# Ledger of designs, part 34: miniprotein binders against Uncharacterized protein C1840.07c

Target 1, 306 residues: Uncharacterized protein C1840.07c, of Schizosaccharomyces pombe (o74480)
Amino acid sequence: YFNVNQLFDHEFIKVFPNFKGNVEAKIKYPTVVYAIGDIHGDFPNALDVLSAAGVVSPVFPHEWTAGNATLVQTGDVVDRGPDTRKLFRWFNDLHKQAEKHGGRVVRLLGNHEFMNAKGDWRYVHPGDKASYPEPSEENRIIDWGHSGEIGNLLLSEYNVTYKDNTTGSHFMHAGLSPEWAYREETVNELGKELLSHFMSREKIPEYLEDFWAIEGPMWYRGLAQLSEEEACEVALNVTKTLNVNRLVMGHTPQFHGIVSRCEGRILLIDTGLCSAYAGERAVLRISQNDTDSIVEAVYRGKIVKL
Below, E stands for the ipSAE of ESMFold2; O stands for the ipSAE of OpenDDE; V2 stands for 0.75 times the mean of E and O plus 0.25 times the DockQ between their complexes.

## First folded at step 18 (miniprotein)

Design r1 (from q5 with E74K; at its last look DockQ between E and O 0.86; V2 from the best seeds 0.88)
Fold by OpenDDE base, look of step 18:
Structure r1 (fold): chain B 306 residues (1-306), chain A 117 residues (1-117)
Amino acid sequence: as target 1 above (306 residues)
Amino acid sequence: SEDLLYLIYLIEELIFFVERAKELIKQGKYDEAEKLLELVEEEVRFLKEEAEKLRKEGHEEAAKRVEEVAKKLKELIKELKELLEKGDYEEAIELLRKMLELIRKLAEEIYKLAREE
């Protein structure tokens, strides 16, 4: 807290002689939010892009370097690659490190996390399974269950949505239809309930059927796939409903890099960064001051203003 | 239905991966394209599994259509790999376009089915 009282010279006191208030000019340091999309078990590529963005050290043990910033990971950490356990542990450790510096790591659920919790392992990389001690499959089942390391993290530390009020940004894996935007306050609880049912191998309750649908919060692609006019109409509705400036999501691959739609109201950050997809390695960076936000796609060797 | 959800997802992923494979070939990134084709092959295998679920749900015509497309895609992938091995990249790109047309037509059919549920 810089006590700006020393910088207000004799002239301010002359204009407001009776102002006994400590004008703590809170020099608000810019708020920085980083976001990374779908990783799919690829630690090297996640490390590469996060280190290039200055979020983590490129040198082992790859510690948090972003100070009081927020990092958001929008889900799909699992599947297609072997480094699942390593990534979940790393993001949890990074959060603990970030907190010591006044920062945080927000971890969101993707459809692949839900599928794995359900026991649908169709996309699980052989190296992921092999990362568990024998019997590997049984140990992985335990790990993704209620009492497991990953399962417990998903139930305790993960959400479906995150609203960053400082930047006016909403983050989630897939996106919200207008109908679900009106129900946004319920999405995290419904997601957690569904996740728990999946871990218990229970049938989806009727009231959760709409949540686990193609237009539901875990699967909706309308903001990515609709025409610019239609997507912009949806985004305008959703951002108004949520009282945010922008919607940030992964789930729908943008292999050429981060895509901005509707004049920055929609940010698609799944760039297929996993080596299996050979997409661009990118991190979204939002820098917010008191009046303006700077939105950038950070690549290795280039920064693009969005 | 939940089965239609997974089927739609598979179809959408197939579109993304085939489009990406085509782009990678155009860029001269042949090794990356070949790796991506492994994902395409996996998705095509899953299409057959989802077709069987659709059949069990009473969607016999849709199930048959998915199976037909999956079978044809499997054949086209084999041909595509042979073209890549020969260095026939122009022909490979044309084959990928044909695959995309086939997948997009299936997508339209399945989207229609999902809207009628």
Scores: ipSAE 0.905, ipTM 0.953, lowest interface PAE 0.6, mean pLDDT 93
Fold by ESMFold2, look of step 20:
Structure r1 (fold): chain B 306 residues (1-306), chain A 117 residues (1-117)
Amino acid sequence: as target 1 above (306 residues)
Amino acid sequence: SEDLLYLIYLIEELIFFVERAKELIKQGKYDEAEKLLELVEEEVRFLKEEAEKLRKEGHEEAAKRVEEVAKKLKELIKELKELLEKGDYEEAIELLRKMLELIRKLAEEIYKLAREE
């Protein structure tokens, strides 16, 4: 007879206790979704928290260990840290590995990806730029363009939003105002169009100006920054419009860990995990069966119910 | 405009980073705080660049205000570094509090400008 303790020997479980907990959760809750926020070029810290959560192996080459689960990465992989290319390649490889087990890695666009695609490199870490052979700037321009490794991934594998119907959860980098929630079905195509215009160094067409604005999908912080009462009014509107139970977003850092607002309707998962911010390192875990959902923050060495 | 977009974003980032730096110093995490102050300096430099864009779009008064705040913040960061080198951490925390007051006041002025557009 099959049991989860026999999948992982006792010595491995003692070193990595979250692996055992993840397997047990999978058996009781067949659907598991993990989410990780802004990484900002910090591969060691992303590895630390994802391996602690049991999503990837702590042992090189750090392969997928989450079975048929979904991992959502909510953007801002680039800037401030040096490991941009390694991270994009790693998440792409993890997706391929996950597919072999019926899982997936859902990759979403952050505002920093758009800024890099348009040639706004104000936040690019020197180590990122130096990862390209000379002429490094020209090679990086190519890499982030229509035919580059990163650029092609962004155009073919990335979206602005992800709605997970099995958990009733909506994921994105920044957030949706009520106006943009009403138009949510347009957001992913508009994002692709904007990204393509940026890669071509084209002027933003008029119909995309409201998309690339402070209240638009790549920038909106109202759900994180408004008072609890005001944010909850927005979240009640947005969750009803989208027919979801909860909204998951990065972009607005929460240095102490994952924050829940409005009785769990708002989950803020950017914990400033890159070393430049010295914030907490956390992964969101949503475990789902037909009748119940458990929402947790997974830290190194502990799990906190949200 | 797009220029107000980046200005608002970086002002908010400054608030996050200065608040975090203050917390790190209170926890005795001085190396982490110093690393974060490099990001604060970078964001202050970008304030000057955004002021130039505001001026080109006809917002001369707002541009001058942003430049004034950027210059004040630059001087306060220099003083902050000296305090940290001497181990005057309580004074550093108070200076960071004063920097936050300045940044939050600028934020309110820029939010008002954005609403008027």
Scores: ipSAE 0.871, ipTM 0.939, lowest interface PAE 0.8, mean pLDDT 91
ESMFold2, look of step 18: ipSAE 0.870; ipTM 0.938
ESMFold2 (binder alone), look of step 18: mean pLDDT 86; pTM 0.868
ESMFold2 (binder alone), look of step 20: mean pLDDT 86; pTM 0.871
OpenDDE base, look of step 20: ipSAE 0.902; ipTM 0.952

Design r2 (from q5 with Q27R E74K A107L; at its last look DockQ between E and O 0.71; V2 from the best seeds 0.84)
Fold by OpenDDE base, look of step 18:
Structure r2 (fold): chain B 306 residues (1-306), chain A 117 residues (1-117)
Amino acid sequence: as target 1 above (306 residues)
Amino acid sequence: SEDLLYLIYLIEELIFFVERAKELIKRGKYDEAEKLLELVEEEVRFLKEEAEKLRKEGHEEAAKRVEEVAKKLKELIKELKELLEKGDYEEAIELLRKMLELIRKLLEEIYKLAREE
């Protein structure tokens, strides 16, 4: 119990000698950030792991229970499973609930959201299509367009990257190469422009070609697939450039659970939680106090410190 | 090119799914492994579609190579299912290793092509 009153007493009393107010020592409650990777249309498994982590109620209507915490979903909510519409609505509702408690739900774009916006539905589950009223395909096209429910959410509420300054953590779907780390400030805008072009069925403008490339922000796997030495070198460069302690990403499946690389500088949180992948159901939890962060993988029935 | 992007992605996913299927079989999780094999079959179908796009873009040799690999993978998946049905799990694991070698070699070839563009 660090009595903050002792350190600030001398300088604060000099500036406000008549301040009789109890400087309520702002008990800095630890900042908590949760992150969940690729869901791929699997509401039951998303609910299972988020409820096990204490983020949502396991009982309908599955309300926000994490108070002032931040939940980050790193993209790939769509494809492979049927519950796409339900998940998008749920995350939007959870954000509104979280805000009432001083929390938030940060929603990021994955490559699958972009592909669907483009009209590449190669991975769309039949149950997703069937979730729309007839004509189902036409209604899904509308829903993913500029005037659609999902399309509007993607354009208004979603980003490509999120930087949590309190925990010193950068979140995105795939990852940043060193080259893109220098351009990080442009990534969200470029992503939104590309998303809009895809929804309009326009060709990718030349200036966006590098964004929609294998080394680009939506596809880059270097932090997951490079050797430990090489990945650590990249991560050191990127974290320095971004002024963060760690990089958190999905996109590259870690079926055995959350993977920490480079002594926690890289966190890979796509655990293949979707029933189609039969991976581990995990949520990342970062608890930050004034001096230290505790990074944990939360599974059903176990917590692993990373 | 955008077509090479999707092709690389498909091939990388194939590696992930085949590796996971192999691990699941090793762990005695056969039902889960079968589900992953369904995903592998789907990806192999998409490989054929991407090969046709590559051909249209003028990458005839690469397209032919992708088609050859996709055809071979389809055959190997059939054999794999038969082995799993018989309970020949050791042979199934060995077949999955051969599949991985084939897929990884294709990935290297496509990465080389992508770097030359």
Scores: ipSAE 0.906, ipTM 0.952, lowest interface PAE 0.6, mean pLDDT 93
Fold by ESMFold2, look of step 18:
Structure r2 (fold): chain B 306 residues (1-306), chain A 117 residues (1-117)
Amino acid sequence: as target 1 above (306 residues)
Amino acid sequence: SEDLLYLIYLIEELIFFVERAKELIKRGKYDEAEKLLELVEEEVRFLKEEAEKLRKEGHEEAAKRVEEVAKKLKELIKELKELLEKGDYEEAIELLRKMLELIRKLLEEIYKLAREE
């Protein structure tokens, strides 16, 4: 459950005075935050990369192994792949296990979760539907509603954004424009209200229309798609407004791996890991002590400093 | 407004998937490229459906443009599948570049419409 990087420090040398050559090789980092992007119904690929990163056991029942660390999942668990119910149950169970060790699993809403709640199932995999007993469509409607297993999880356990004060990192699915950054404290409640309206098949009230828009929190891609210079201007504004060091988001796929922009202020972690996209499989790792951060992309056989 | 939101999303998804398919072919990952093209084909079908919604909202000119692009993309996908089956990968890459040009032009047109609304 502990980070292996804590094996060698200054106190280690005092205990073993003839141990030389390794003191400068390792730095002690007691706080670790992991983040995984869009999964899109692919349990095997999520398991593969999370187990490679040491977050979960590769052996069934695939339990939590990250001790007091935090894992952030940035939404889009549903659609394109078949393992939707298994994934929602797994992350809920991992959170309960993590709490026993002082850790946590932070689960965030993606735009595909909202689409499913409102009844837009254009991207739902047949295997997802088949996971429900007959009448499968009716049972899935119930499951994604106010009285369903998934619906209740989304309303009670999920947020749009997460700010981790220890690492100075802000996490969400899509991104915040400068306008929405000034209103960040309202975003989680507005998201919950919209989700509830969608589950009830209600028209979006006027005050939520800008939330559910191309520049709104569930859709904004400017930090990923603007030129490096323009994106960095936005990121400097947003990080200052939110009082954070970095912004972490999925939603805009980076098929070759986790992308860093604006000197690490923008971290794009949707790598298209589901098999349908044939993208890279990666987990973000932020290791923190009192004075320093190490920000890394963790792949199956490779760790890259960002 | 919500119909333009989904339309922009669909067009951006098409760009991501077509660009990825091109990269997969360049790397010799032909089975993965063909699987991804199934997603592209489904997104093109959704474009046509969004055009119908756009027409009902009073955007007849834009709806016709989206329908024209969707039809052309469907034709190009059929040709692309034939090229891949024959192993004509250089021609397949050229066709994918042509598809991207068409899709990117449509995105510009739809964003222009969204600014007016």
Scores: ipSAE 0.853, ipTM 0.933, lowest interface PAE 0.8, mean pLDDT 90
ESMFold2 (binder alone), look of step 18: mean pLDDT 86; pTM 0.865

Design r3 (from q5 with L5M E74K; at its last look DockQ between E and O 0.85; V2 from the best seeds 0.87)
Fold by ESMFold2, look of step 18:
Structure r3 (fold): chain B 306 residues (1-306), chain A 117 residues (1-117)
Amino acid sequence: as target 1 above (306 residues)
Amino acid sequence: SEDLMYLIYLIEELIFFVERAKELIKQGKYDEAEKLLELVEEEVRFLKEEAEKLRKEGHEEAAKRVEEVAKKLKELIKELKELLEKGDYEEAIELLRKMLELIRKLAEEIYKLAREE
């Protein structure tokens, strides 16, 4: 029960013409979904933009302040920066806090998480390794394996894709070709299987080769890199197949900020926010009430409608 | 092949980073450009490693082309660092443009190879 005489910042109620007296209506607070792209080991920059967006406290950065909202992190937490363990722990703690308010932190796998699980550490920052006691390499192998803190989180709490039915939005790290969109119901289980094979240092089984290929879910960049016309043709197909209004992905850096393509059907949220890339710091915000959807890029000190 | 996938990824990363470094220099953000160029150097080293793997998998022509480009990029990066140290930023921007041309030509060649398989 809401008193309709009370106005909220993001809430507007149409009042019937010629109606006299008070009208009572169920006023729903907006559903809000935030999304943050590739972090690559930069805790200070992730903290900066999430606090600017109101997701975490600017005074107590360990504190969730987004109420019942959802935060989606679209992978590539690891590599290039040093704060890997701190970031995985932080997002897990934020999820626990969010649950107390009816919110959640949805965590998705990036290709760099798979690379680390398989022992391909070409991009691992020295500070990441140094966060482990000696012998640091062996302890990091354990941490990223079936028995480790990070490895267990990846197997139990992470998916490749997330479909948010309330906002009509689909989230993942890289992207889905039309073929993989048709098979989307298989993607999360195939990702889990691949991750487990990688943690066991096993060769990719034949049935997973197309999943791990350049056109597969962890690598596909067509929605970001094809011409506007071609990308929009793919996006129209994929959104129809998935029954969503928009596709949100990281992986392909957009150094000047969040990019919208195909009338908002494609949202590219990897802005290279880690200091190694020197990109813009941004968080996507999707606000949904019963009748309207507002999609915004949140930067330090400004919000831009997309 | 998985090695061809990683090669494509490396080439695309090089395009992103070299283009961004050029932008940063145009904006006067030289410290950030220098940090990004450290990533470019490492990606060029990985290019050479992927070329060796491609050769062992029977892609001799592609491997030679990637090695040729990696060697030229390494030479251009050394020249680029000298230009930046001297403050010759217009020349640095032009050198980055030349690097992009080289990388984009390689990308087209490798994409063609991937489509044929």
Scores: ipSAE 0.848, ipTM 0.931, lowest interface PAE 0.9, mean pLDDT 89
Fold by OpenDDE base, look of step 18:
Structure r3 (fold): chain B 306 residues (1-306), chain A 117 residues (1-117)
Amino acid sequence: as target 1 above (306 residues)
Amino acid sequence: SEDLMYLIYLIEELIFFVERAKELIKQGKYDEAEKLLELVEEEVRFLKEEAEKLRKEGHEEAAKRVEEVAKKLKELIKELKELLEKGDYEEAIELLRKMLELIRKLAEEIYKLAREE
């Protein structure tokens, strides 16, 4: 807290002689939010892009370097690659490190996390399974259950949505239809309940059926796939309903890099960064001051203003 | 239905991966394209599994259509790999276009089915 009282010279006191108030001019340092999309078990590529963005050290043990910034990971950490356990542990450790510096790591659920919790392992990389001690499959089942390391992290530290009020940005894996935007306040609880039912191998309750649907919060691609006019109409509705400036999501691959739609109201950050997809390695960076936000796609060797 | 959701997801992933494979070949990134084709092959295997679920749900015509497309895609992938091995990249790109047309047509059919549920 810089006590700006010393910088207000004799002239301010002359104009407001009775102002006894400490004008703590809170020099608000710019708020920085980073976001990374779908990783799919690829630690090297996640490390590469996060280190290039200045979020983590490129040198082992790859510590948090972003100070008081927020990092958002929008889900799909699991599947297609072997480094699942390593990534979950790393993001948890990074959060603990970030907190020491006034920062945080927001971890969101993707459809692949839900599928794995359900026991649908159709996309699980052989190297992921092999990362568990024998019997590997049984140990992985335990790990993704209520008492497991990953399962407990998903139930305790993960959400479906995150609203960053400072930047006016909403983050989630897939996106919200207008109908679900009206129900946004329920999405995290419903997601957690569904996740718990999946881990218990229970039938989905009727009230959760709409949540686990193609237009539901875990699967909706309308903001990515609709025409520019239609997507912009949806995004305008959703951002108004949520009282945010922009919607940030992964789930729908943008292999050429981060895509901005509707004049920055929609940000698609799944760039297929996993080596299996050979997409662009990118991190979204939002820098917010008191009046303006700068939205950038950070690549290795280039920064693109969005 | 949940089964239609998974099927739509698989079809959409196939579109993304086939488009990406085509782009990678155009860029001369043949090794990356071949790796991506492994994902395409996996998705095509899952299409058959989802077709069987659709059949069990009473969507016999849709299930049959998915199976037909999956079978044809499997054949085209085999041909595609042979073209890549020979270095026939122009022909490979044309084959990928044909695959995309087939997948997009299936997508339209399944989207219609999902809207009628």
Scores: ipSAE 0.904, ipTM 0.953, lowest interface PAE 0.6, mean pLDDT 93
ESMFold2 (binder alone), look of step 18: mean pLDDT 86; pTM 0.873

Design r4 (from q5 with A51V E74K; at its last look DockQ between E and O 0.70; V2 from the best seeds 0.84)
Fold by OpenDDE base, look of step 18:
Structure r4 (fold): chain B 306 residues (1-306), chain A 117 residues (1-117)
Amino acid sequence: as target 1 above (306 residues)
Amino acid sequence: SEDLLYLIYLIEELIFFVERAKELIKQGKYDEAEKLLELVEEEVRFLKEEVEKLRKEGHEEAAKRVEEVAKKLKELIKELKELLEKGDYEEAIELLRKMLELIRKLAEEIYKLAREE
């Protein structure tokens, strides 16, 4: 349901001066949500799949073409590839473009963004470092800090979780255990606090230790790695707790393409799209009408209903 | 502990990359498989770095086990590259299976340690 009230900028009041009614004009346009998983510094492959899905133009300057749709990127934009700065800027620009059309770009944090904020650069591609003016390493430290371009974006424009109420879909990088599902409302704030501590090179406070753990929101793989029976039990619990129909996450590579588990309750969208992994290039597309969702994996040259 | 977190992550990444390399070889995508092996080599280097952290935290048995596995994986990667250069793809796939068995056994040991912490 598009809230038409956002389209009522100042000009519509001129045409219908006496319209005092909250016309919730439920314009029955299908709500479309796209989601893309782990990119790892590979702009060409991100562009390839997003353009194939009709989200952006394949022609420079690669403008937003998805109208009022939402694009969700689930984290891990950094590491393994050189195009980190380009990708962060591009997604920020795409969001500004999307807003002009009633759309948006939701940007989520992955474990690799947190590691980089901490100063753990074990996976940073040489080309990423070289993208900064000399002294490149010092300039990259500044860029990932509180006053840096990327650091400021991560603190101001990024979250750990996103709940799309229209499609009944929850998005995050890794996933939620049942225990963390009960605490979902705190996850974004805890994530921001941890990110700030990492940027300041502070020790993790005791109350954040559980957040930065293997079963925590940034690392949890249970929904991807548990048996079908066990994963479905967890997913049923989590979706009930969150009041959503499906859980969408990256983080755990699915090199053969997007994986649907538990009859679409779990969607794993990290397809290893980075050239280093030689995985499938895919974007998730959810189209919601009044009654039903159509969930599709969009590849170059094929669409698969999930 | 934070050190066990990173160790588990490295082990899981190794599983993913070795499995993917095996699949790529089965598909005849040898150049892509070689690129994945570079990632595997990188992860094995990081495993060796985690050994000293584990030792400092008092996990001496785990540190020793990780070191042993990391050394063995380094040897097996060398043999694997030689097999790929010769075109011995069946033997290469078998070697990757052996690598996976070693990594999975290590994973079980580290998961147990993490649950007991």
Scores: ipSAE 0.897, ipTM 0.950, lowest interface PAE 0.6, mean pLDDT 93
Fold by ESMFold2, look of step 18:
Structure r4 (fold): chain B 306 residues (1-306), chain A 117 residues (1-117)
Amino acid sequence: as target 1 above (306 residues)
Amino acid sequence: SEDLLYLIYLIEELIFFVERAKELIKQGKYDEAEKLLELVEEEVRFLKEEVEKLRKEGHEEAAKRVEEVAKKLKELIKELKELLEKGDYEEAIELLRKMLELIRKLAEEIYKLAREE
């Protein structure tokens, strides 16, 4: 039998050259959170960057390799690319694998998931539709509904926001205005209610109108688009209200890589990684102990401190 | 109001994609730029659907302006395709700058409308 306490010996390190570095980082920073932004149906590009970050195996069956870490996927898995069903299944399987090691895959809703649930398929790739047997459109409607594989995952496993107390980080797809930050405790329930209404093809009820609006949680881009000074004013308000150190969001593409604003309080992680956008491929990595954080952008071939 | 939501989203996506296409052409990544321009063309087509919704919701001046910009963008995309086929990349970059100016002006007009509501 292999003695696990020998993982650090020189012979083991020669076979697995990056493993010692990951283990040593874990000793100093026992908490690690990874985050990946908008994927838009591109399994090969998601695999490329997640494997480069050490989260999954680069070879089939592309299993979880991040131990007890957390991976946050911030929505917009669907549309523009063909691999929708494969991606939803993959992240669900990764979560099951991660749980066996004390880790998890936190899956968040993007505006494109809501659009698909409501029947707005303007951005659906033909390959996505073709992944269903004929009649493919009817079968896809069922799949995204209350009784479907994707629909059930969205209702049972997905939230709009995730607050990670161990790193002091708040994650979501789009962003929270100060008004919605004040109401953050309602956001996940309202999102679930809206999703259910959409799956039933129901008109948006009055109490959800400001949720599904340009300033609402699924659409707000102010933290990405306002001037540095204005965005920082918003971020200082929102981080104080939520009692977090930083806000992590996708939705607003940053084609050249992960962008940090307001002294790290704003992290924009949608890098347009799908082939349709031809953006950079990146994963956020937050390494945490009880006194320090290291916040990094992980690219294919380099790691940049933020 | 949902009546401006998708219009604002479309306009913002157009800004992102046209700017990115221009950058890709400057970098010599012509195949990537052409693929992205297919998305731009698709988004311009969706503007007609939003024009009809604007009219039904009583936003006639905004509908007229969006329709004018959509028609101009459609013509500029045709011209852009011709320039790219000829390999006239400097002219293509300038045309993309012109498209971006039109879209940004439209964005300002629609943001003003949204603030008034």
Scores: ipSAE 0.863, ipTM 0.936, lowest interface PAE 0.8, mean pLDDT 90
ESMFold2 (binder alone), look of step 18: mean pLDDT 86; pTM 0.863

